# Designs tried in a protein design chat: VH-VL binders against Ras guanine nucleotide exchange factor D (gefD). Part 39

Target 1, 231 residues: Ras guanine nucleotide exchange factor D (gefD), of Dictyostelium discoideum (Social amoeba) (q8is19r433to663)
Amino acid sequence: GSNIIAQQITIIDNEMLMAIPPSQFLHKSFSKESKSPQFHDMVSKFNEWARWTSSEILSKEKLVERVVTLSFFIDLAKSCVELGNYNAANAIVGGLNHSSISRLKLTWERLSTKVTQDYDRLLSLFDLSMNYKNYRDEIKSTKAKIIPYLGLFPKDLIAIEEGNDNFTNNNLINTEKFRLLYQTIKKIQSYQQPLFTFKTSEPIKQYLKNISNGLSEEKDFHSISHKLEPR
Below, E stands for the ipSAE of ESMFold2; O stands for the ipSAE of ESMFold2 at other seeds; V2 stands for 0.75 times the mean of E and O plus 0.25 times the DockQ between their complexes.

## First folded at step 17 (VH-VL; framework fv_ontamalimab)

Design b2 (from y03 with heavy chain R57Q; at its last look DockQ between E and O 0.94; V2 from the best seeds 0.74)
Fold by ESMFold2 at other seeds, look of step 17:
Structure b2 (fold): chain C 231 residues (1-231), chain A 118 residues (1-118), chain B 112 residues (1-112)
Amino acid sequence: as target 1 above (231 residues)
Amino acid sequence: QVQLVQSGAEVKKPGASVKVSCKASGYSFTRYGINWVRQAPGQGLEWMGWISTYVGQTFYAQKVQGRVTMTADTSTSTAYMDLRSLRSDDTAVYYCARDRWYEGMDVWGQGTTVTVSS
Amino acid sequence: DIVMTQTPLSLSVTPGQPASISCKSSQSLVYSDGNTYLYWYLQKPGQPPQLLIYKVSNRFSGVPDRFSGSGSGTDFTLKISRVEAEDVGIYYCMQETQLPYTFGQGTKVEIK
């Protein structure tokens, strides 16, 4: 079931999170892969989770199979949220929200009522309005180990950098600015904790590490989607 | 503190309608949906339906047979349940309850007594 | 619809003694994600229901550890290890595995 797959995704995501040195969040290092290779590995995998989601749904030419696959990925995102893996959950939701998927009206209308409710709950959690308020409230309210949505940290760090002046001579550093940066990086580091509760399934983990092999490329999604449901 | 506060008791005649309000406070209203549950005198609990406070999607129990409309007003953080063509067997206490997803209905309103009698 | 059947419907307990309530569903409550969406609620006299247990065995925040849930598939049990005066009321099991959500008939627990 989706709980087993979510556990292996979470093991993979946590290994990548643990591998990121704090220096890769400094001095806009995250804008260059050569300066932030471990950060970019995790970003790349995030995009791979999203692409996997979209590609698997689009690979199902029969409506019944497509509905089952769509339902599975909604359940998978929910399972990721239950495990505290908001990074993978958001990636999967991103794949579900891809324009090539969201337009599949015949597929979406055949979801069960429970799956439809769950998708609504996922959308509300990752809603962008009010600076991700629902998501930010969610992660503040938990004491458990989580894997946060990685993409918000560069956004927050840039906001601190751009919203606070350095001194004009560069000889006197704005200490409040660097306190804010330090606290953000310490928050990131607080999520870098080992997982002890999930048993690794090596066959499943290996499959998930290589999921992009043989999948359709994103550039092809629109044409495949239109073929499946022309309206 | 997270709280759901419902409108007051109502006495109605058969064929009338009733609209029960449920005002949420202490949390992001659009984050969690609202369930409506009723309890006839001396009876158990009966689920009536669910509304998304995010997009307004609704699911209703078949027993209310197209007589119910559930709405949510995000500007006032208030959910509504409008039950029309009232029958005597609609006499019940009506509760709203927050949908905490897989954790269940974690916060309940105080209940609204609706009495339907000729 | 999934029918939820509770036994007993009424239970009179000496304070400090254990109590046990059975809930049986007409079909498995195991969902395709591997979870079992079985819940327990307590309705104290004159109050709305309050959540006790979610997903079979997880105590909701603030619920005393004398409450425990167990079971699988179609057979579930709520146990109160030492009943206290504040535990009186009607206990309901409920499922969220599929819509419509359905409750058991309730079990009235009272002190004798």
Scores: ipSAE 0.704, ipTM 0.874, lowest interface PAE 1.6, mean pLDDT 90
Fold by ESMFold2, look of step 17:
Structure b2 (fold): chain C 231 residues (1-231), chain A 118 residues (1-118), chain B 112 residues (1-112)
Amino acid sequence: as target 1 above (231 residues)
Amino acid sequence: QVQLVQSGAEVKKPGASVKVSCKASGYSFTRYGINWVRQAPGQGLEWMGWISTYVGQTFYAQKVQGRVTMTADTSTSTAYMDLRSLRSDDTAVYYCARDRWYEGMDVWGQGTTVTVSS
Amino acid sequence: DIVMTQTPLSLSVTPGQPASISCKSSQSLVYSDGNTYLYWYLQKPGQPPQLLIYKVSNRFSGVPDRFSGSGSGTDFTLKISRVEAEDVGIYYCMQETQLPYTFGQGTKVEIK
């Protein structure tokens, strides 16, 4: 079931999170892959989780199979949230929200009421309104080990860099700017904790690490989607 | 702190309608849906329905399917349950409860007594 | 609809003694994600219900450790190791495995 897959995704994401040195968040290093290779590995995997979600649904020519696959990915995102893996959960939700998926009315209409409720709950959690307020409230309130949505940290760091001068009007170092940057880096480091709760399944883990092999490219999603449901 | 505060008691005649309000505070209203649960005098709990405070999707119990409308007003953080064509067996305390997803109904309103009497 | 059946419907308990409440569902409460969505609520006199146990055996925040839940599939139990005066009220099991959500009939717990 989706619980076992979510555990392996979480192992993979946590290994990547643990590997990112703090220097890759300094001086906007994350904007260049050569200066932030571990950070970009995790971002790349986030995008793979999203593409995997969309591609698997689009690969199902029969409506019944497509409904089962859509239901599975909603359950998988929920399982990731339950494990505290908000990074993978958000990626999967992004794949479900892709315009080529969201347009599949025949497929979406056939979801059970419970899966429909669960998708609503996922959408509200990762809603971008008010700078991801619901997500940020969720993360702030939890005391358990989590894997946060990594992509939000560059946005926060850029806002601090561009919204604050390095020097005050009196030509003194703007210590508040550097305090804000430091606090953000320390927050990231607070999430870099080991996992001790799951057994690795090497066959599943290997499959998940090599997911990009055989996935449809995003440029093809629109045409595949219209062939499946030509409205 | 997190609270759900409901409107006051109502006395209605058969055939009338009642609209119960449930005002949320202390959390982001659109993050969690709302369940409505009623309890007839001396009886157990009966789930009436659920509303998404995010998109407005509703699911209703079959017993009330054609007579109930649940709505949510995000600008006032208030959920509503409108029950029409009241019958004497609709006499109950009506509760709203926050849907904390897989953790269940973690916060309940104080209840609204609705009495339907000829 | 999943029918939830509680036994007994009423208990009179000497203070400090244990109590046990059974809840049976008309079909398995195991969902496809591997979770079992079985809950216990307590309604104290004159109060709204309050959550005690979620997903069979997890105590909700602030619930004393004298409350424990157990069970699987269709058979579930709530145990109170030492009943106290504040534990008086009606206990409900409830399922969220599928809509419509359904409650048991309730078990009234009283002090002798």
Scores: ipSAE 0.640, ipTM 0.854, lowest interface PAE 2.0, mean pLDDT 91
ESMFold2 (binder alone), look of step 17: mean pLDDT 94; pTM 0.959

Design b3 (from y03 with heavy chain S28T T53A; at its last look DockQ between E and O 0.91; V2 from the best seeds 0.86)
Fold by ESMFold2 at other seeds, look of step 17:
Structure b3 (fold): chain C 231 residues (1-231), chain A 118 residues (1-118), chain B 112 residues (1-112)
Amino acid sequence: as target 1 above (231 residues)
Amino acid sequence: QVQLVQSGAEVKKPGASVKVSCKASGYTFTRYGINWVRQAPGQGLEWMGWISAYVGRTFYAQKVQGRVTMTADTSTSTAYMDLRSLRSDDTAVYYCARDRWYEGMDVWGQGTTVTVSS
Amino acid sequence: DIVMTQTPLSLSVTPGQPASISCKSSQSLVYSDGNTYLYWYLQKPGQPPQLLIYKVSNRFSGVPDRFSGSGSGTDFTLKISRVEAEDVGIYYCMQETQLPYTFGQGTKVEIK
């Protein structure tokens, strides 16, 4: 079931998270791939999870198969949340919310009530209003291990860097700026913990690592979507 | 502290309607859905329905389908359950309960007693 | 609808002794994601229900470790290793595998 696949996604995401040295979050290094290669590996995989979600749904010509696939990805995002992998869960939700997917009215209408509830719950969790308040409250939970949504750290670090001078009006070191940076980096490091609870399934892990090899390009999603469900 | 506070007891005649309120505090109201569960005197628990406070979508138990409307007012952080065409077998304590997703119903209101009698 | 059947419906227990409650569903509670959505609630006298166990065997936060859940498929058990006076009330199993959510009839646990 989707819990086994979510475990393998979480192993992959955690390996990438563990590989990011803290220096890649300093001096806006994350803005350049050459200065932040491990950070960008994880960003690239996030985008692959999202594109995988959309591409798999669009690959199903038959409505019944497309409904099953849509249901699977909603269940998969839920399974990722249950495991504390908010990064992959948000990526999958992003793929579900792609305009080429959200327009598939015939497909969405045929979801079971349980899957529809779960989708609504995912939407509320990743709601971007009030600076991602629901998500930020969620990651304060008591889960032993979480993989956070990576995209919020650059936003927070840029705000600290641009909103604070390095020196005060009296030309003294602005200790509040550096305290804020330190606290953010320590928070990132608190998530960089080993993963002991899941066994690796090498066939599934290799499939997931090579997922981009067979995916449709995002530029083609609109035309495929209209062929599947014309207005 | 997270809590759900319900409106007070109601006495109604058959054929009337009742609207039970459930005010949430201590958390972001739109984050979690609300279940409604009732318990007739001396009987077990019966699920009536669910509402997403974020989207406003509802699912109702078939037994009450057509007679119940569940709503959520995000401006007051209050969920409502409106039960119409009341019958004597609608006499029950009505609970709202927070939908904590896969963890179940983690926070319950104190209950609202609705008595339907001639 | 999935019918949930509890056995026994009433149970009198000497303080400090174990108690066991069975719950049987009319169909498998295993969902396509690999999880089993079986829950246990306790309703103490004069109180609303409270969550004890979620997804078969996970104790909800703050629930004493004398409570344990087990089972699979259609057959589930709640065990109390040593019953205390505060454990008096009606115990309900409930499923969320399929809407509508359904509860067992309840098992009343009393001290004798």
Scores: ipSAE 0.847, ipTM 0.934, lowest interface PAE 0.7, mean pLDDT 92
Fold by ESMFold2, look of step 17:
Structure b3 (fold): chain C 231 residues (1-231), chain A 118 residues (1-118), chain B 112 residues (1-112)
Amino acid sequence: as target 1 above (231 residues)
Amino acid sequence: QVQLVQSGAEVKKPGASVKVSCKASGYTFTRYGINWVRQAPGQGLEWMGWISAYVGRTFYAQKVQGRVTMTADTSTSTAYMDLRSLRSDDTAVYYCARDRWYEGMDVWGQGTTVTVSS
Amino acid sequence: DIVMTQTPLSLSVTPGQPASISCKSSQSLVYSDGNTYLYWYLQKPGQPPQLLIYKVSNRFSGVPDRFSGSGSGTDFTLKISRVEAEDVGIYYCMQETQLPYTFGQGTKVEIK
């Protein structure tokens, strides 16, 4: 079931999260891959999760198989949320929301009511409005283990760097700026904890680590999507 | 403090309609859906339907399909349940309840008594 | 529709003694994601229902540990290890495995 796959995705994401040293979040280091290779590995995998989602759905020529695959990825995103892996869940939702997927009306119309409810619930959780308020509220008051959406930390750190001067009007060090940076780094480190619960399935983990080897490229998604559902 | 506050009791004649309101506070209204559940006097609980406050999508129980409309007004953080063509067996307490996803219905309104009598 | 059947429909218990409520579904409540969407609610006199247990055995936040849920497939049980006066009310099982959501008939728990 989707909870087994979600566990392996979470193991992979957590390994990458734990490998990121705090220096990669300092001085906008995350803007250059050479200064933040572990951060960029995890960003790359986030994009792979999204592309994997879209590619698998588009690979199903038969409508019935495409509906089953779409349903599976919605269930998979939900399973990731239940495990506290919001990074992978958001990536999968991104793949579901790709224009080449969202246009597949014949496929979307055939989802069960339960899967359709779950998709609506995923959309509300990852809504961007009010500075990701729903997501931020979600991670404050749940689960002992969280793998957060990685892309939000650079946004927060840039906002602190750009919104605060290093020195006050009195030409003194702006200690509030550095306190805010410290709090954000400390929050990132609080998520960098080992997993104790999930057993690795080496065949599944290797498949998931190597998913790029057979995926359609995003540039091809539009063409494939129109072949499947022309109008 | 998360709460759902419902509109007051209604007395209606058969064939009329009723619109029950459910005002949410203490959370972002569009974050969670709303279920509607009713309870006839001395009877158990009956699910009537669900609405996504984010998308506006609805699913209704078949027993009330065609007679019920559920809506959500994001500007006032208020969900509505409109039940038409009332019958005496629609006499019940009507509850709204927050959809906390896989955790179930975690917050309930106080209930709205609807009495349908000639 | 999935029919939920509770037994007994009424319990009278001495304070401090255990209580056990059975809930049976007309078909398996296991969903394709591997989860079982079986819930327990308590409706105290004059109050709306309140959530006790979600997904068979998980206590909702703030629910005392004297409440426990168990079961699988079609057979489920709610246990109260030591019934207290505040536990009086009607207990409902409910499923969310598929729409429409359905409740059991309720089990009234009273103190002798």
Scores: ipSAE 0.848, ipTM 0.935, lowest interface PAE 0.7, mean pLDDT 91
ESMFold2 (binder alone), look of step 17: mean pLDDT 94; pTM 0.955

Design b4 (from y03 with heavy chain T53D; at its last look DockQ between E and O 0.97; V2 from the best seeds 0.87)
Fold by ESMFold2 at other seeds, look of step 17:
Structure b4 (fold): chain C 231 residues (1-231), chain A 118 residues (1-118), chain B 112 residues (1-112)
Amino acid sequence: as target 1 above (231 residues)
Amino acid sequence: QVQLVQSGAEVKKPGASVKVSCKASGYSFTRYGINWVRQAPGQGLEWMGWISDYVGRTFYAQKVQGRVTMTADTSTSTAYMDLRSLRSDDTAVYYCARDRWYEGMDVWGQGTTVTVSS
Amino acid sequence: DIVMTQTPLSLSVTPGQPASISCKSSQSLVYSDGNTYLYWYLQKPGQPPQLLIYKVSNRFSGVPDRFSGSGSGTDFTLKISRVEAEDVGIYYCMQETQLPYTFGQGTKVEIK
C-alpha cells in the first residue's frame, strides 16, 4: 500500500536532508547550485515527486485507472504526512494541484468520499495563506521525525537577511538579526536526525531514485490532459 | 486552549427545524473539519456528518440526508448543523467534534440537547 | 454500513483489576493505504466522549498507559490493565475506514 512507498520516499528525502551542510543556507548560497549542491539535490527531488504525481495520473487513458491512480497519490501524500515527511507530501499535493490535473473533472468526481476528505485535509494543511500558518503550526507537533518543506527555509533566511541591517542606526552590531539567523539554522539542524523506524527496500528505493527517466515532461501535460478529458 | 462551545438546549415541535452552533477557539478553524454526532436518550453514538471548514464540502449519513445542512463560517470560527422536519426520534444530545484527521475526533463540544415533543 | 459489535455490553470490575472489551466489525477495517481505522472513546458520566485510542493501538495524548488497544482485520480489543475509579463510563469502538462512520453499542464499565 501507499504507506510502504511513503516509507521509501521518506528514507530518500531524509538522506538528502542529512547531507546538506549548514553553509549552504548562509549568504544566499542556496540561490546558486555550485554553492549549494546538496540543497539543490533535494529541491530537484521535490520537483520530481510533483512531476511523478502528475505524469502517472496523465499516463492512464482509462478513467477507472486514472481514478485509482489519483486516489493512490492522495493516500500517498497522507502517508507522507503521517510519517512527518511534509516535503514529499507538499510536492505530491503540488502535482495533484497542477492545472493539467485539477481540470480532470470526470476523474475527480469519481473519488470515494474518504479520499475526497483526505484531499481536503491536505489542502488545508498546505494552504499558503497567513504565511503557511497551518503548515507552520503542524510542524510544531510531537512527531519524533519531521522532514520539513524545504522551500520555506530560503524564504525565511532571505527575509531575515534583507529585512535587517548588519548595524543599527547607532552603528552597533544588529544582534537581533544574527539571533534570528542562528535560530533558523538551529531549526534546520533539529530536523537533520537519523531515521530508525522502517527498513529500506532497495528495489523500491532504486525505482524512486530514478523516477524522472521515462516520465512525460511538464510542457506536455496540458495537451495530454486535454486529450483525456476534452472541455 | 482548544475548545468547542455549542449553543444551548432547544425544545421543538415535530416538523420544526433546529440549528445548533459550534464555536471553535484555540486553533486555526480552517485547519480541521467538524463531525456531528448525536446520542438519543439511553442510546449509543450516531455519526451524522462531516464538514471541511476549509472548503465547505459536506458528507452526510444516509439516514439524515435531505434533512440536514452543515455549514461553516470562517469569519466567526463557527460550524452549524441545521436539522429540518424534526421528528420525535430526533430527540438527542447533538455533539460537534473536531476532525483531527487520522487521529480521530480529539475535541468534543459539551453537547446540545434537542427535545422534539408535542 | 459497517456494523460494530461490542462485548460485553456491561462490565463490573473490582478496583485495580484488569478489564477487557471486545469489538468486532462486520467487515475488515483495513484501508487501502495499509491503515486500520479503529478507534476507542470513553464517555464518562455526564461528559461528552473523549478519544482514548486511534488506529487500533495508538494512545491519544494524555491517555494513561494502562489503556491499550490491539487487534486486526475485524477483531479488536481494548484492555485496561488496572481499572481506577476515574475509568468508569461507557466505552465505544468506532471505525473511520469508510463513511458513514459507525460506533459500537457501547460497554458500560462500573466499579464493584
Scores: ipSAE 0.828, ipTM 0.928, lowest interface PAE 0.8, mean pLDDT 91
Fold by ESMFold2, look of step 17:
Structure b4 (fold): chain C 231 residues (1-231), chain A 118 residues (1-118), chain B 112 residues (1-112)
Amino acid sequence: as target 1 above (231 residues)
Amino acid sequence: QVQLVQSGAEVKKPGASVKVSCKASGYSFTRYGINWVRQAPGQGLEWMGWISDYVGRTFYAQKVQGRVTMTADTSTSTAYMDLRSLRSDDTAVYYCARDRWYEGMDVWGQGTTVTVSS
Amino acid sequence: DIVMTQTPLSLSVTPGQPASISCKSSQSLVYSDGNTYLYWYLQKPGQPPQLLIYKVSNRFSGVPDRFSGSGSGTDFTLKISRVEAEDVGIYYCMQETQLPYTFGQGTKVEIK
């Protein structure tokens, strides 16, 4: 079921999160892979979760199989949210919202009412408006473990770096800028906690670590989508 | 701090309409949907429908399908339930309740008594 | 529609004694995501319902430890280990496994 898969995704994402040293967030190091290899590993996997989602749905020639697969990925994103893995949940939602997927009207209209409700709830959670307000409110929750959406931290850190001078007019250190940077990095570190609540399923984990093998290329998604539903 | 405050009691004649309001405060209104649940005098709870405050999509219980419209106004953080062609068996207390997703209906309004009599 | 059947419909208890309420569904409440969407609500006299238990056994925030939920498939139980005067009211089970959401008939709990 999607709960078991979500647990293994969360183990994988947490391993990558735990591996990122704080130096990769300093001096915009995250802008260069050579200066932030562990950060970029996790970004790469985020994109892989998204591409996996789209590719699996597009691989289903029969409408009934495609509906089951679409339903599974919506349930999987929900299961990730329930476990506190907002990074993977947002990646999966991104894959669901790919233009080659969102256009599949025959598939989307066949979803059950419960799956449709859950999709709407995922959209509201990851809404961009008001600087991701719904998401930011969500991660203040009482969940024991949170894997945050990693892509939001570079935006916050860049805004602090570019919105503040390093020194005041009197050549004194601008302590407010450095307090903001420190607080953001400290917040990232607060999420870097070990997981002990889920048992590893090595066959499932191995499959998930190797999902890029055999996936369709994103450049082909539009062509495949039009073959499946020509309108 | 999270609250749902509903409009006041209403007395209606058969065939009329009623529109109950539910004003949310203390949270981001678009984050969670709203369920509507009613309770006839001396009876149990009956789910009427659900609305996504973000998308505007609605699902209604079959018993009230075609007679009910649920809406949301994000500018005022207010959900509405409009029930038309009222009958005497629509006499009930009408509740709005926040859809906390998999955690259920975690915050309820105080209820709005609707009495349908000639 | 999934029919939810509660027993007993009325329960009179001495303070400090345990209470147990049964809820049976007309079909399995296990959803395809692996969750079981069975909930318990308490409606105290003159108040709206309040959430006690979500997804069978999870206590909602602020709900005392004396409340516990259990069960699987179609058979579920709410237990109150030591009933207190403030626990008086009508207890409802409810399912969200499929639309329409449906409630049990309610179990009225009173103090002797």
Scores: ipSAE 0.838, ipTM 0.930, lowest interface PAE 0.7, mean pLDDT 91
ESMFold2 (binder alone), look of step 17: mean pLDDT 93; pTM 0.953

